# Designs tried in a protein design chat: VH-VL binders against q8ixk2r445to577. Part 38

Target 1, 133 residues: q8ixk2r445to577
Amino acid sequence: FFGMLQNKGLTDYCFDYNPPDENQIVGHQVILYLCHGMGQNQFFEYTSQKEIRYNTHQPEGCIAVEAGMDTLIMHLCEETAPENQKFILQEDGSLFHEQSKKCVQAARKESSDSFVPLLRDCTNSDHQKWFFK
Key: E = the ipSAE of ESMFold2; O = the ipSAE of OpenDDE; V2 = 0.75 times the mean of E and O plus 0.25 times the DockQ between their complexes.

## First folded at step 1 (VH-VL)

Design z15 (framework fv_zigakibart)
Fold by OpenDDE, second read of step 2:
Structure z15 (fold): chain C 133 residues (1-133), chain A 120 residues (1-120), chain B 107 residues (1-107)
Amino acid sequence: as target 1 above (133 residues)
Amino acid sequence: QVQLVQSGAEVKKPGASVKVSCKASGYTFTDYYMHWVRQAPGQGLEWMGYINPYSGNTKYNEKFKGKATMTSDTSASTAYMELSSLRSDDTAVYYCARDWYYDSSGFDYWGQGTTVTVSS
Amino acid sequence: DIVMTQSPSTLSASVGDRVTITCKASQSISNYVAWYQQKPGKAPKLLISDASSLESGVPSRFSGSGSGTEFTLTISSLQPDDFATYFCQQYDSYPLTFGQGTKLEIK
């Protein structure tokens, strides 16, 4: 699966990653933004290693969850996907993070009009449902 | 100042159609979803669907698919909802409502409502 | 569809009273709950979003709380202007749904 990763509940919002330096693509938070399909910053790939890859340029980035955090941060992809980079995109659209045993949920950033994907307890919320478009 | 101004009351016969307008002002029309909610006399609120004026995408309550058609004119900053094959139980006040923070955040501004009466 | 069961349907109270309205969701819905106030002949007015976030201009006597399947709207000290019908809403999942409403009337 590849393309824009769009949320069902927060309609027309997609995973978005736009690092300030195109030569330093890791260490920043993945956000949600209106789906536009331009600039490659909304192009992601779900791999057989259960990674969500940002591969618009080299080196490739993979979404990771750092210890104690509920945000999605871009890390470098590794030959063997580390545990904190493994997600399961389930048939019902839920995006499950294996290590934390939580689901990715579209959420509003506190005191902001912006949105981010956050790890939350798994529910049947449409805000936890994702699909590639 | 954000304002949503809806068209006037309508009286229709069964089987007819009606198109309600909602003119937005005081904000960028394409930045927010426009929802439609109806309220039958003495009843509660019922979500009908929304349109994203930016993309033109719509989402309907399954109950109103085939009944309601939502459109928008960005040049006029106006949202429209057409009801077809009107029945007596379509009699209600219809509201347009802006979604806070684009989508699924509560409706922060509402039109004044449009009363649609269907009677033989 | 997520059903929002609001209670009570009617509530009689006096000025100064503490009033609580409850909304129970048919399933867990995080904090994606809003509360509205509606007066006769008027459109609903948003009071609270995200279960507990007070909208700008809304008096502090209004508060929202809850999680999971139970959410509450509380008016700490009822004022004459507060007599109206109140609705809860979930925007956790489509279709968006409202509670059936609570008419708050003067005792």
Scores: ipSAE 0.286, ipTM 0.800, lowest interface PAE 2.2, mean pLDDT 92
Fold by ESMFold2-Fast, scan of step 1:
Structure z15 (fold): chain C 133 residues (1-133), chain A 120 residues (1-120), chain B 107 residues (1-107)
Amino acid sequence: as target 1 above (133 residues)
Amino acid sequence: QVQLVQSGAEVKKPGASVKVSCKASGYTFTDYYMHWVRQAPGQGLEWMGYINPYSGNTKYNEKFKGKATMTSDTSASTAYMELSSLRSDDTAVYYCARDWYYDSSGFDYWGQGTTVTVSS
Amino acid sequence: DIVMTQSPSTLSASVGDRVTITCKASQSISNYVAWYQQKPGKAPKLLISDASSLESGVPSRFSGSGSGTEFTLTISSLQPDDFATYFCQQYDSYPLTFGQGTKLEIK
């Protein structure tokens, strides 16, 4: 699948990658932002290796779980996807991170009005349901 | 002073349409979702849907798809909810309510309500 | 759809009483629950969000608790101004749904 990866619960918000420096796309947190329907910084591909790839920029980025944290960051895609870059998109829309046994949830960033995808204990919440648009 | 002020009561015949307005003041209109909630006489609260005034995007309860239309006018800081093909069971008080934390919180401010009566 | 079931439907109490209203969700909703107070002829007023967070300006005698599927609203030392109808609401999943309401009336 590919397109804009939208949240069912936080209905107008999509995965978004907008790094502070457009020439340095690696290492910054993936955010959720109002879906604009134009692709660009919100265009992602879900691959057969269970990666979420950011193909809008070269070199290609892959969403990864930040070491020791519940945050999602952008990293360089590897020849063989490591476990921290693998997310199982389930038929119910859950995005399951097998290594941690957690699910990706749309969440408010602490002490701010910004939203981010975070790893949380899996629930049947619409905030943990994702789809490509 | 946050205020949501709704249009006045309406009496309509079956088959007519009604458009209820909700004028916001005291905050940045485009920073909050506007939800619509209905309450039939002596009944509980029923969520109809919301509009994001910033994007114009809407989310409807399936029961109201094709029946209710939500719009907004950012220059007037006003949200609208139009209900078509009115039937007697559409008789209710219609409320607008803002979402303090966007999509996933309680409704901290409500309009005073607009009574819509549908009678033959 | 998530069904929210409140109990009791009607509760009679006296000023100074401690009263508890319960709300049960048909599936786990974490802490995504709000509580509202509604007086006759008026719009609902938000009392509590996120199951236990008291809204600014709401008296401290109101408190909320619970997580998952069972939630409670408690009013310690009931005051005359508290006789009203109370509604719970889940905002975990769309469509947003409310409990049927609990009418708190004078004993």
Scores: ipSAE 0.007, ipTM 0.601, lowest interface PAE 9.6, mean pLDDT 86

Design z16 (framework fv_zigakibart)
Fold by ESMFold2-Fast, scan of step 1:
Structure z16 (fold): chain C 133 residues (1-133), chain A 120 residues (1-120), chain B 107 residues (1-107)
Amino acid sequence: as target 1 above (133 residues)
Amino acid sequence: QVQLVQSGAEVKKPGASVKVSCKASGYTFTDYYMHWVRQAPGQGLEWMGYINPYSGNTKYNEKFKGKATMTSDTSASTAYMELSSLRSDDTAVYYCAREGYDYWSYFDYWGQGTTVTVSS
Amino acid sequence: DIVMTQSPSTLSASVGDRVTITCKASQSISNYVAWYQQKPGKAPKLLISDASSLESGVPSRFSGSGSGTEFTLTISSLQPDDFATYFCQQYDSYPLTFGQGTKLEIK
């Protein structure tokens, strides 16, 4: 699968990655932003290794969750996906992070009027349902 | 400060269409989704759908797909809901309602309601 | 669809009484529940969101509690202005659904 990764509950919001510096592609938090349908910073690839890849810049980035955190951070992709970079997109649209046993949920970012994907205990909420557009 | 003012009552014949308006004031119209909810006489509340005034994107309750059409006019800060092929069981009060601050779908402000009566 | 079941359908009470209205969801909805008050001929008014968060301007005698599948709205000391119909609403998943309402009557 590839395309814009859109939330079922926050219907107009998509995964978005906009690094502030062309030389610092990794290390920043993935956000949710209004879906624009043009790809670019909202274009992601779901791989057979269960990675969510960001290929707009080199080196390629892979979404990961650092130990003890619930935020989704862009890391460097590896030849073999590490456990913290594996997300199972389930039939019901939930995005399950195997290492933590938690699901990705659309949530408000406290420090701003923006939204971010966060790990939360799995529920049947539409805010935890995702699909590629 | 926030107000949602709806158009007046309508009496229609079966098979007609009706278009209800909802004029918003006291906030930035494009910052909040606008929902439509109806209430038949003596019945509970029924969610119909929403429109995002910023994008124009809509989401409908499956029951109202092909029957209700939601639109908005950003320059007039007005949302519209048109219901087609009216039947007697469409007799209800129709409300516009603003989505809550957290962008979850609870409703912090409601219009006063528009009574639509379908009779022959 | 998530079904919201309110009880009781009608509640008779006197001024000064503590009244409790219950709402049950057909499946777990975390805390994504709102409560509304509706008086005859008027639009519903938001009282509580996120199961327990009191809306600005709503009297402190109103409170909400619950998570998962069972939720309650409590009025600690009923006032004349409180005789109305009360509705719960879930916003965990689409379509959004409401309870059938509880009519609070003078008795």
Scores: ipSAE 0.007, ipTM 0.602, lowest interface PAE 9.1, mean pLDDT 86
Fold by OpenDDE, second read of step 2:
Structure z16 (fold): chain C 133 residues (1-133), chain A 120 residues (1-120), chain B 107 residues (1-107)
Amino acid sequence: as target 1 above (133 residues)
Amino acid sequence: QVQLVQSGAEVKKPGASVKVSCKASGYTFTDYYMHWVRQAPGQGLEWMGYINPYSGNTKYNEKFKGKATMTSDTSASTAYMELSSLRSDDTAVYYCAREGYDYWSYFDYWGQGTTVTVSS
Amino acid sequence: DIVMTQSPSTLSASVGDRVTITCKASQSISNYVAWYQQKPGKAPKLLISDASSLESGVPSRFSGSGSGTEFTLTISSLQPDDFATYFCQQYDSYPLTFGQGTKLEIK
């Protein structure tokens, strides 16, 4: 699966990554932004290694969850996907993070007018359902 | 001061259409989703759908697909909802309601409501 | 669709009474519940969001609680201005849905 990763509940919002420096693409938080399909900042790929790759730039980035965190941060992809980079995109649209045993949920960033994907306890909320478009 | 001012009451015959307007003021119109909620006489509230004035994208309750069409005019800071093929059971008060900016899809401001009466 | 079963449908009470209205969701919806007050001929007024967050300007006698599937709106001491119809609403999933309403009337 590849393309824009769109949220069902927060309609019209997609995974978005726009690093300040295109030559240093890691270390920043993945956010949600209106799906626009322009550029490369909303293009992601779900791989056979259960990675969510940001592969429009080299080196390739993979979404990771750092210890103790609930945010999605871009890391470099590795030859073998580390545990904190493994997600399961279920048939029902839930995006499950294997290591944390939590689901990715669209959420409003605290004290902000922006939205971000965050790890939360898994529910049947539409805000935890995602699909590639 | 946030205000949502809706168009006046409508009386229509079955089969007709009606377009209700909701003029927003006191805030940036494109920053907030505008929802529509109806309330039949003596009944509860029923969510119809929303429009994102910024993108123009809409989401409808399946129940109202084909019945309601939501549009907006950003230049006029106005949301519109058109009801087609009106039936007697479409008789209700229709509200526009702003989705709170800081949170999710609950409604912090409401229009005064527009009564649509469908009778032969 | 998520069904919000609100109870009771009608509640008669007196000024000063403690009143509790309940909404039960057909599935777990975290804390994504809002409560509204509606008076005749008027639009609903938001009282509580996120199950327990009191909106600005709403008297402190109003409170909300609950998570998962059961939610409550409580008025600690009814005032004359509180007699109205109250609705719960879930915003966990689309379509958004409301409870059937509770008409709070004077005993």
Scores: ipSAE 0.421, ipTM 0.843, lowest interface PAE 1.6, mean pLDDT 93

Design z17 (framework fv_zigakibart; at its last look DockQ between E and O 0.67; V2 from the best seeds 0.00; counts 0 for: pae E 7.7 > 2)
Fold by ESMFold2-Fast, scan of step 1:
Structure z17 (fold): chain C 133 residues (1-133), chain A 120 residues (1-120), chain B 107 residues (1-107)
Amino acid sequence: as target 1 above (133 residues)
Amino acid sequence: QVQLVQSGAEVKKPGASVKVSCKASGYTFTDYYMHWVRQAPGQGLEWMGYINPYSGNTKYNEKFKGKATMTSDTSASTAYMELSSLRSDDTAVYYCARGEYSSSWDFDYWGQGTTVTVSS
Amino acid sequence: DIVMTQSPSTLSASVGDRVTITCKASQSISNYVAWYQQKPGKAPKLLISDASSLESGVPSRFSGSGSGTEFTLTISSLQPDDFATYFCQQYDSYPLTFGQGTKLEIK
């Protein structure tokens, strides 16, 4: 699958990656933003290695979760996907992070009026359901 | 000052249609979703659906799909909700309510309500 | 659909009392809960969002708590202006649903 990764609960919101420094694309948090339908910073690829790739420019970025954290961050892709970069996109739309045993949920960012994807205990919530457009 | 001003009360016969308007002022109309909620006499609140005025996208409660139609006019900063094939149990106060794109489907501002009475 | 059940349906209290209203969801909804106040003949007014976030301009005597399936709205010291019907609402999944309401009336 590839395209814009949209949330079923926050129906108009998509995965979005817009780092402040274009010369250092990794290390920043993935956010959710109003889906604009133009690809660009909202274009992601779900690979056979269970990666969520951001590859609109070099170097290639892969979404990861650091040990003990619940935020999704952009890391460099590796030839063989490490466990912290693997997400199982299930038939019901849930994104299951294998290493942590948690699901990706659309959540409000602390102290702001913006949304971010975070790891949470898995539920059958529409906020944990994702699909490609 | 944010305001949502709704059209006046309507009395209809079974089988008729009614179109309720909600005029927004005091904010950028396309920056917020517009939801519709009804309340039957002495009863609780029932969510009908929303429209995103920026995109024109709508989401309906399945109970109202095919019965309610939501539209908006960006140039007039007005949202509309049309209810067709009216029955006596559609008698209710209909509210428009503003929901923020970026936070929650909580409703920070509400219209004053439009009473729709369906009787023969 | 997620069913929101409020208790009690009616509550009698006096000015100065501490009042707690409970809302239970039929499945886990994290913190995606809002609370509203409605007075006779008026539209509902938002009090709390995200289970515990107080809306700007709402008196600090109102507070919300809870996560998962059980949520509470507390009024620490009732004022005459607080006698109204209160509703909880979930926005975890569609359709959005409200509790049946709790009528807070003077004792």
Scores: ipSAE 0.023, ipTM 0.675, lowest interface PAE 6.6, mean pLDDT 87
Fold by OpenDDE, look of step 5:
Structure z17 (fold): chain C 133 residues (1-133), chain A 120 residues (1-120), chain B 107 residues (1-107)
Amino acid sequence: as target 1 above (133 residues)
Amino acid sequence: QVQLVQSGAEVKKPGASVKVSCKASGYTFTDYYMHWVRQAPGQGLEWMGYINPYSGNTKYNEKFKGKATMTSDTSASTAYMELSSLRSDDTAVYYCARGEYSSSWDFDYWGQGTTVTVSS
Amino acid sequence: DIVMTQSPSTLSASVGDRVTITCKASQSISNYVAWYQQKPGKAPKLLISDASSLESGVPSRFSGSGSGTEFTLTISSLQPDDFATYFCQQYDSYPLTFGQGTKLEIK
């Protein structure tokens, strides 16, 4: 699967990554932004290694969850996907992070009008359902 | 002050169409979704769908797909909902309601409602 | 679809009374619940969002609580202006759905 990764509950919002330096893409948080289908910031790929790849740049980035965190951070992809980069996009649309055993939920950023994907306890909320478009 | 002003009451024959307007003022029209909710006489509230005026994207309650068509005119800060193939059970008060530009789809401001009466 | 079941459907009370309206969701919906007040011939008015967040301008005698599947709207001391119909709404999942309403009438 590839393309825009859109949230069902927070409709019209997609995974978005716009690093301040295109030559240094790691270490920043993935956010949610209105789906626009333009540019490279909203193009992601779900791979057979269960990675969510940001492959519009070289080297390629993969979304990871750092220890003790609930945010999605861009790391470099590795030959063998590390455990903290493994996600399961389930048939029901839930995006499950294997290591934390939590689901990715669209959420409002604290004290902000922006939105981010955060790890939360898995529910049947549409805010935890995602699809590629 | 935020205001949503809807078009006036409509009386239609079965099979006809009606287009209700909702003019928004007091805020940036494209910063909020516009939802539509109907209320049949003596009944509860029923969500019909929404339009995102910024993107033009719409989402409909499956119950109203093919019945309702939602559009917007950004230049006029106006949302529209057209009901087609009207039947007697389409008789209701139709509300436009502003939804937050967020995951919280509560409705903080409402139009005054438009009564649509379908009778032979 | 998520069904929001309100109880009671009708409630008779007196000025000064403490009243509670309950809304039960057919599944867990976190805190994605709003409460509205509607008077005859008028549009609904938002009272509470996110289960417990009081809207600006709404009297403090109104409060909301709950999570998961059970939510409540409480009016600590009824005032004459409070007799109306109240609706809960969920926005956890589409389609958005409302409770069937609770008519609060004067005893």
Scores: ipSAE 0.577, ipTM 0.874, lowest interface PAE 1.0, mean pLDDT 94
Fold by ESMFold2, look of step 5:
Structure z17 (fold): chain C 133 residues (1-133), chain A 120 residues (1-120), chain B 107 residues (1-107)
Amino acid sequence: as target 1 above (133 residues)
Amino acid sequence: QVQLVQSGAEVKKPGASVKVSCKASGYTFTDYYMHWVRQAPGQGLEWMGYINPYSGNTKYNEKFKGKATMTSDTSASTAYMELSSLRSDDTAVYYCARGEYSSSWDFDYWGQGTTVTVSS
Amino acid sequence: DIVMTQSPSTLSASVGDRVTITCKASQSISNYVAWYQQKPGKAPKLLISDASSLESGVPSRFSGSGSGTEFTLTISSLQPDDFATYFCQQYDSYPLTFGQGTKLEIK
């Protein structure tokens, strides 16, 4: 699937990646922002290797979660997807991270107006459901 | 400050329709979802659905799908809800309520309510 | 649909009392709970969001707690203006649903 990855519960918010250095895309956190389709910040591809790719730049970025962490950060894609970059987008819209056995949830940062995708224990919450538009 | 002012009470016969308005002021109308909530006499609160005034997108509680139609007019900063094929059990107070765009739909400001009475 | 069950349905108390109202969800909803106060003939008023976050302008005698399936609203020292009906509401999943209400009456 390709396009903007939208949250069902936090409606009209999409995965967004806006690295401060356009030529160095590794190491920054994926955020949630109002879906707008402007520029290339909100376009992602879900691959047959179960990757979520930011492939509008070279080299291509893949979303990863480092061991013991709950944040989604950009790594370089590899020929064979590492375990920490594998997500299952299920038919009910849940986005399951295989290595951690947790689900991606839309979350507010400590009562701020900022939103990010984070790993949490899997539930049936609409905040854990995602779809491409 | 933020205000939601609803249209006045309505008395209708079964089978008729009614359109309730909710005029917003004191904020940017298109930045917040508008929800509709009903309260039948002596009863609790039921969420009916929302409209996103920016996009026009709507979502309905399945219970009210086909009964309620939600629209908005951004030039007038006004949301509307139309109820069709009215029955006596549609008698209730209908509220508009603003949902924070940045949160998961708690309702920080409410209209004063519009009483719709359906009787023969 | 997520069922929100409040207890008690009616609570009688005196000015100055500490009162606690509970709300139980039929499934885990994290902290996605709001609490509202409603006086007769008036619209509901938001008191608490995200289970425990006090809305601006709401007196500090109101507090909320809980996570998962069980949530509480506490009024530490009841005032005359606090006699009303209180509702919890979940916003974890559609459709959004409210508890049936707890009427707080003056003794």
Scores: ipSAE 0.026, ipTM 0.700, lowest interface PAE 7.7, mean pLDDT 88
OpenDDE, second read of step 2: ipSAE 0.555; ipTM 0.867
ESMFold2-Fast, scan of step 3: ipSAE 0.007; ipTM 0.617
ESMFold2 (binder alone), look of step 5: mean pLDDT 93; pTM 0.947

Design z18 (framework fv_zigakibart)
Fold by ESMFold2-Fast, scan of step 1:
Structure z18 (fold): chain C 133 residues (1-133), chain A 120 residues (1-120), chain B 107 residues (1-107)
Amino acid sequence: as target 1 above (133 residues)
Amino acid sequence: QVQLVQSGAEVKKPGASVKVSCKASGYTFTDYYMHWVRQAPGQGLEWMGYINPYSGNTKYNEKFKGKATMTSDTSASTAYMELSSLRSDDTAVYYCARDYLGDYEAFDIWGQGTTVTVSS
Amino acid sequence: DIVMTQSPSTLSASVGDRVTITCKASQSISNYVAWYQQKPGKAPKLLISDASSLESGVPSRFSGSGSGTEFTLTISSLQPDDFATYFCQQYDSYPLTFGQGTKLEIK
């Protein structure tokens, strides 16, 4: 699948990655931003290796979660996807991070109007349900 | 409407155990974390931990590890908190409180409280 | 652990007064602060979340402000049913911690 990865609970918000420097696409946090339907910073690809790829810049980035952390960070994609870059998009819309056994949730960061995807214990909440648009 | 109803007051002897229940109604039980908060007589509030009813996963305040055990029964929409090896300093009112997905961590709905008295 | 320090511990006031309660965090917690009201024999009631967001059904005379390490709860015109104990709580990091409480009593 590919497209804008949108949240069911936070219906106006999509995965968004806009690195401040196009020459350094890795190491920054993935955020949630109002869905604009224009692709680019909000266009992601879900691969058969269970990766969430960001293809707007070269080299391609893959979303990862570092050990002990709960934030989604952009890393370089590898020939063989490492465990920290594998997410299972389940039939119910849950985005399950295989290595940590946690789910991606739309969560508040600093203010009530600012959101980021974070790893949390898995729940039935719509804030943990995602779909490509 | 949305409410949390806790079990009644308990009076126990030192060394006994007690299991407090918190029954949820008016919302989807598995969509909210359930937290437990203690308040000793005349004292402030102390966070004990939470359970995620969907997964059964728990997180404890270090002070209560090995003392408190949190469980839940999704079919009954009920959360439980068990205290073992009771001592007089466990005398307190115990509250359950909900938190939406652990995201807000501010408790919008509270149970009425369960008084646990430990006396010799 | 993040320590939340409330002041004053006891506050005497009259109906119609403007009262202010302060809560200080031992480290920066952005705006992850909630305020609760507790009346004798009752469970706490959420008044404010995210430092300044008033909960539905809470009278507009209550307001919260602050960010970082210093937070304030203000009651602009004290009413009889406002005499209670007030607690702040941080939810920036685990374990969740509360202030020691401020008892608001009739002067």
Scores: ipSAE 0.012, ipTM 0.580, lowest interface PAE 8.2, mean pLDDT 86

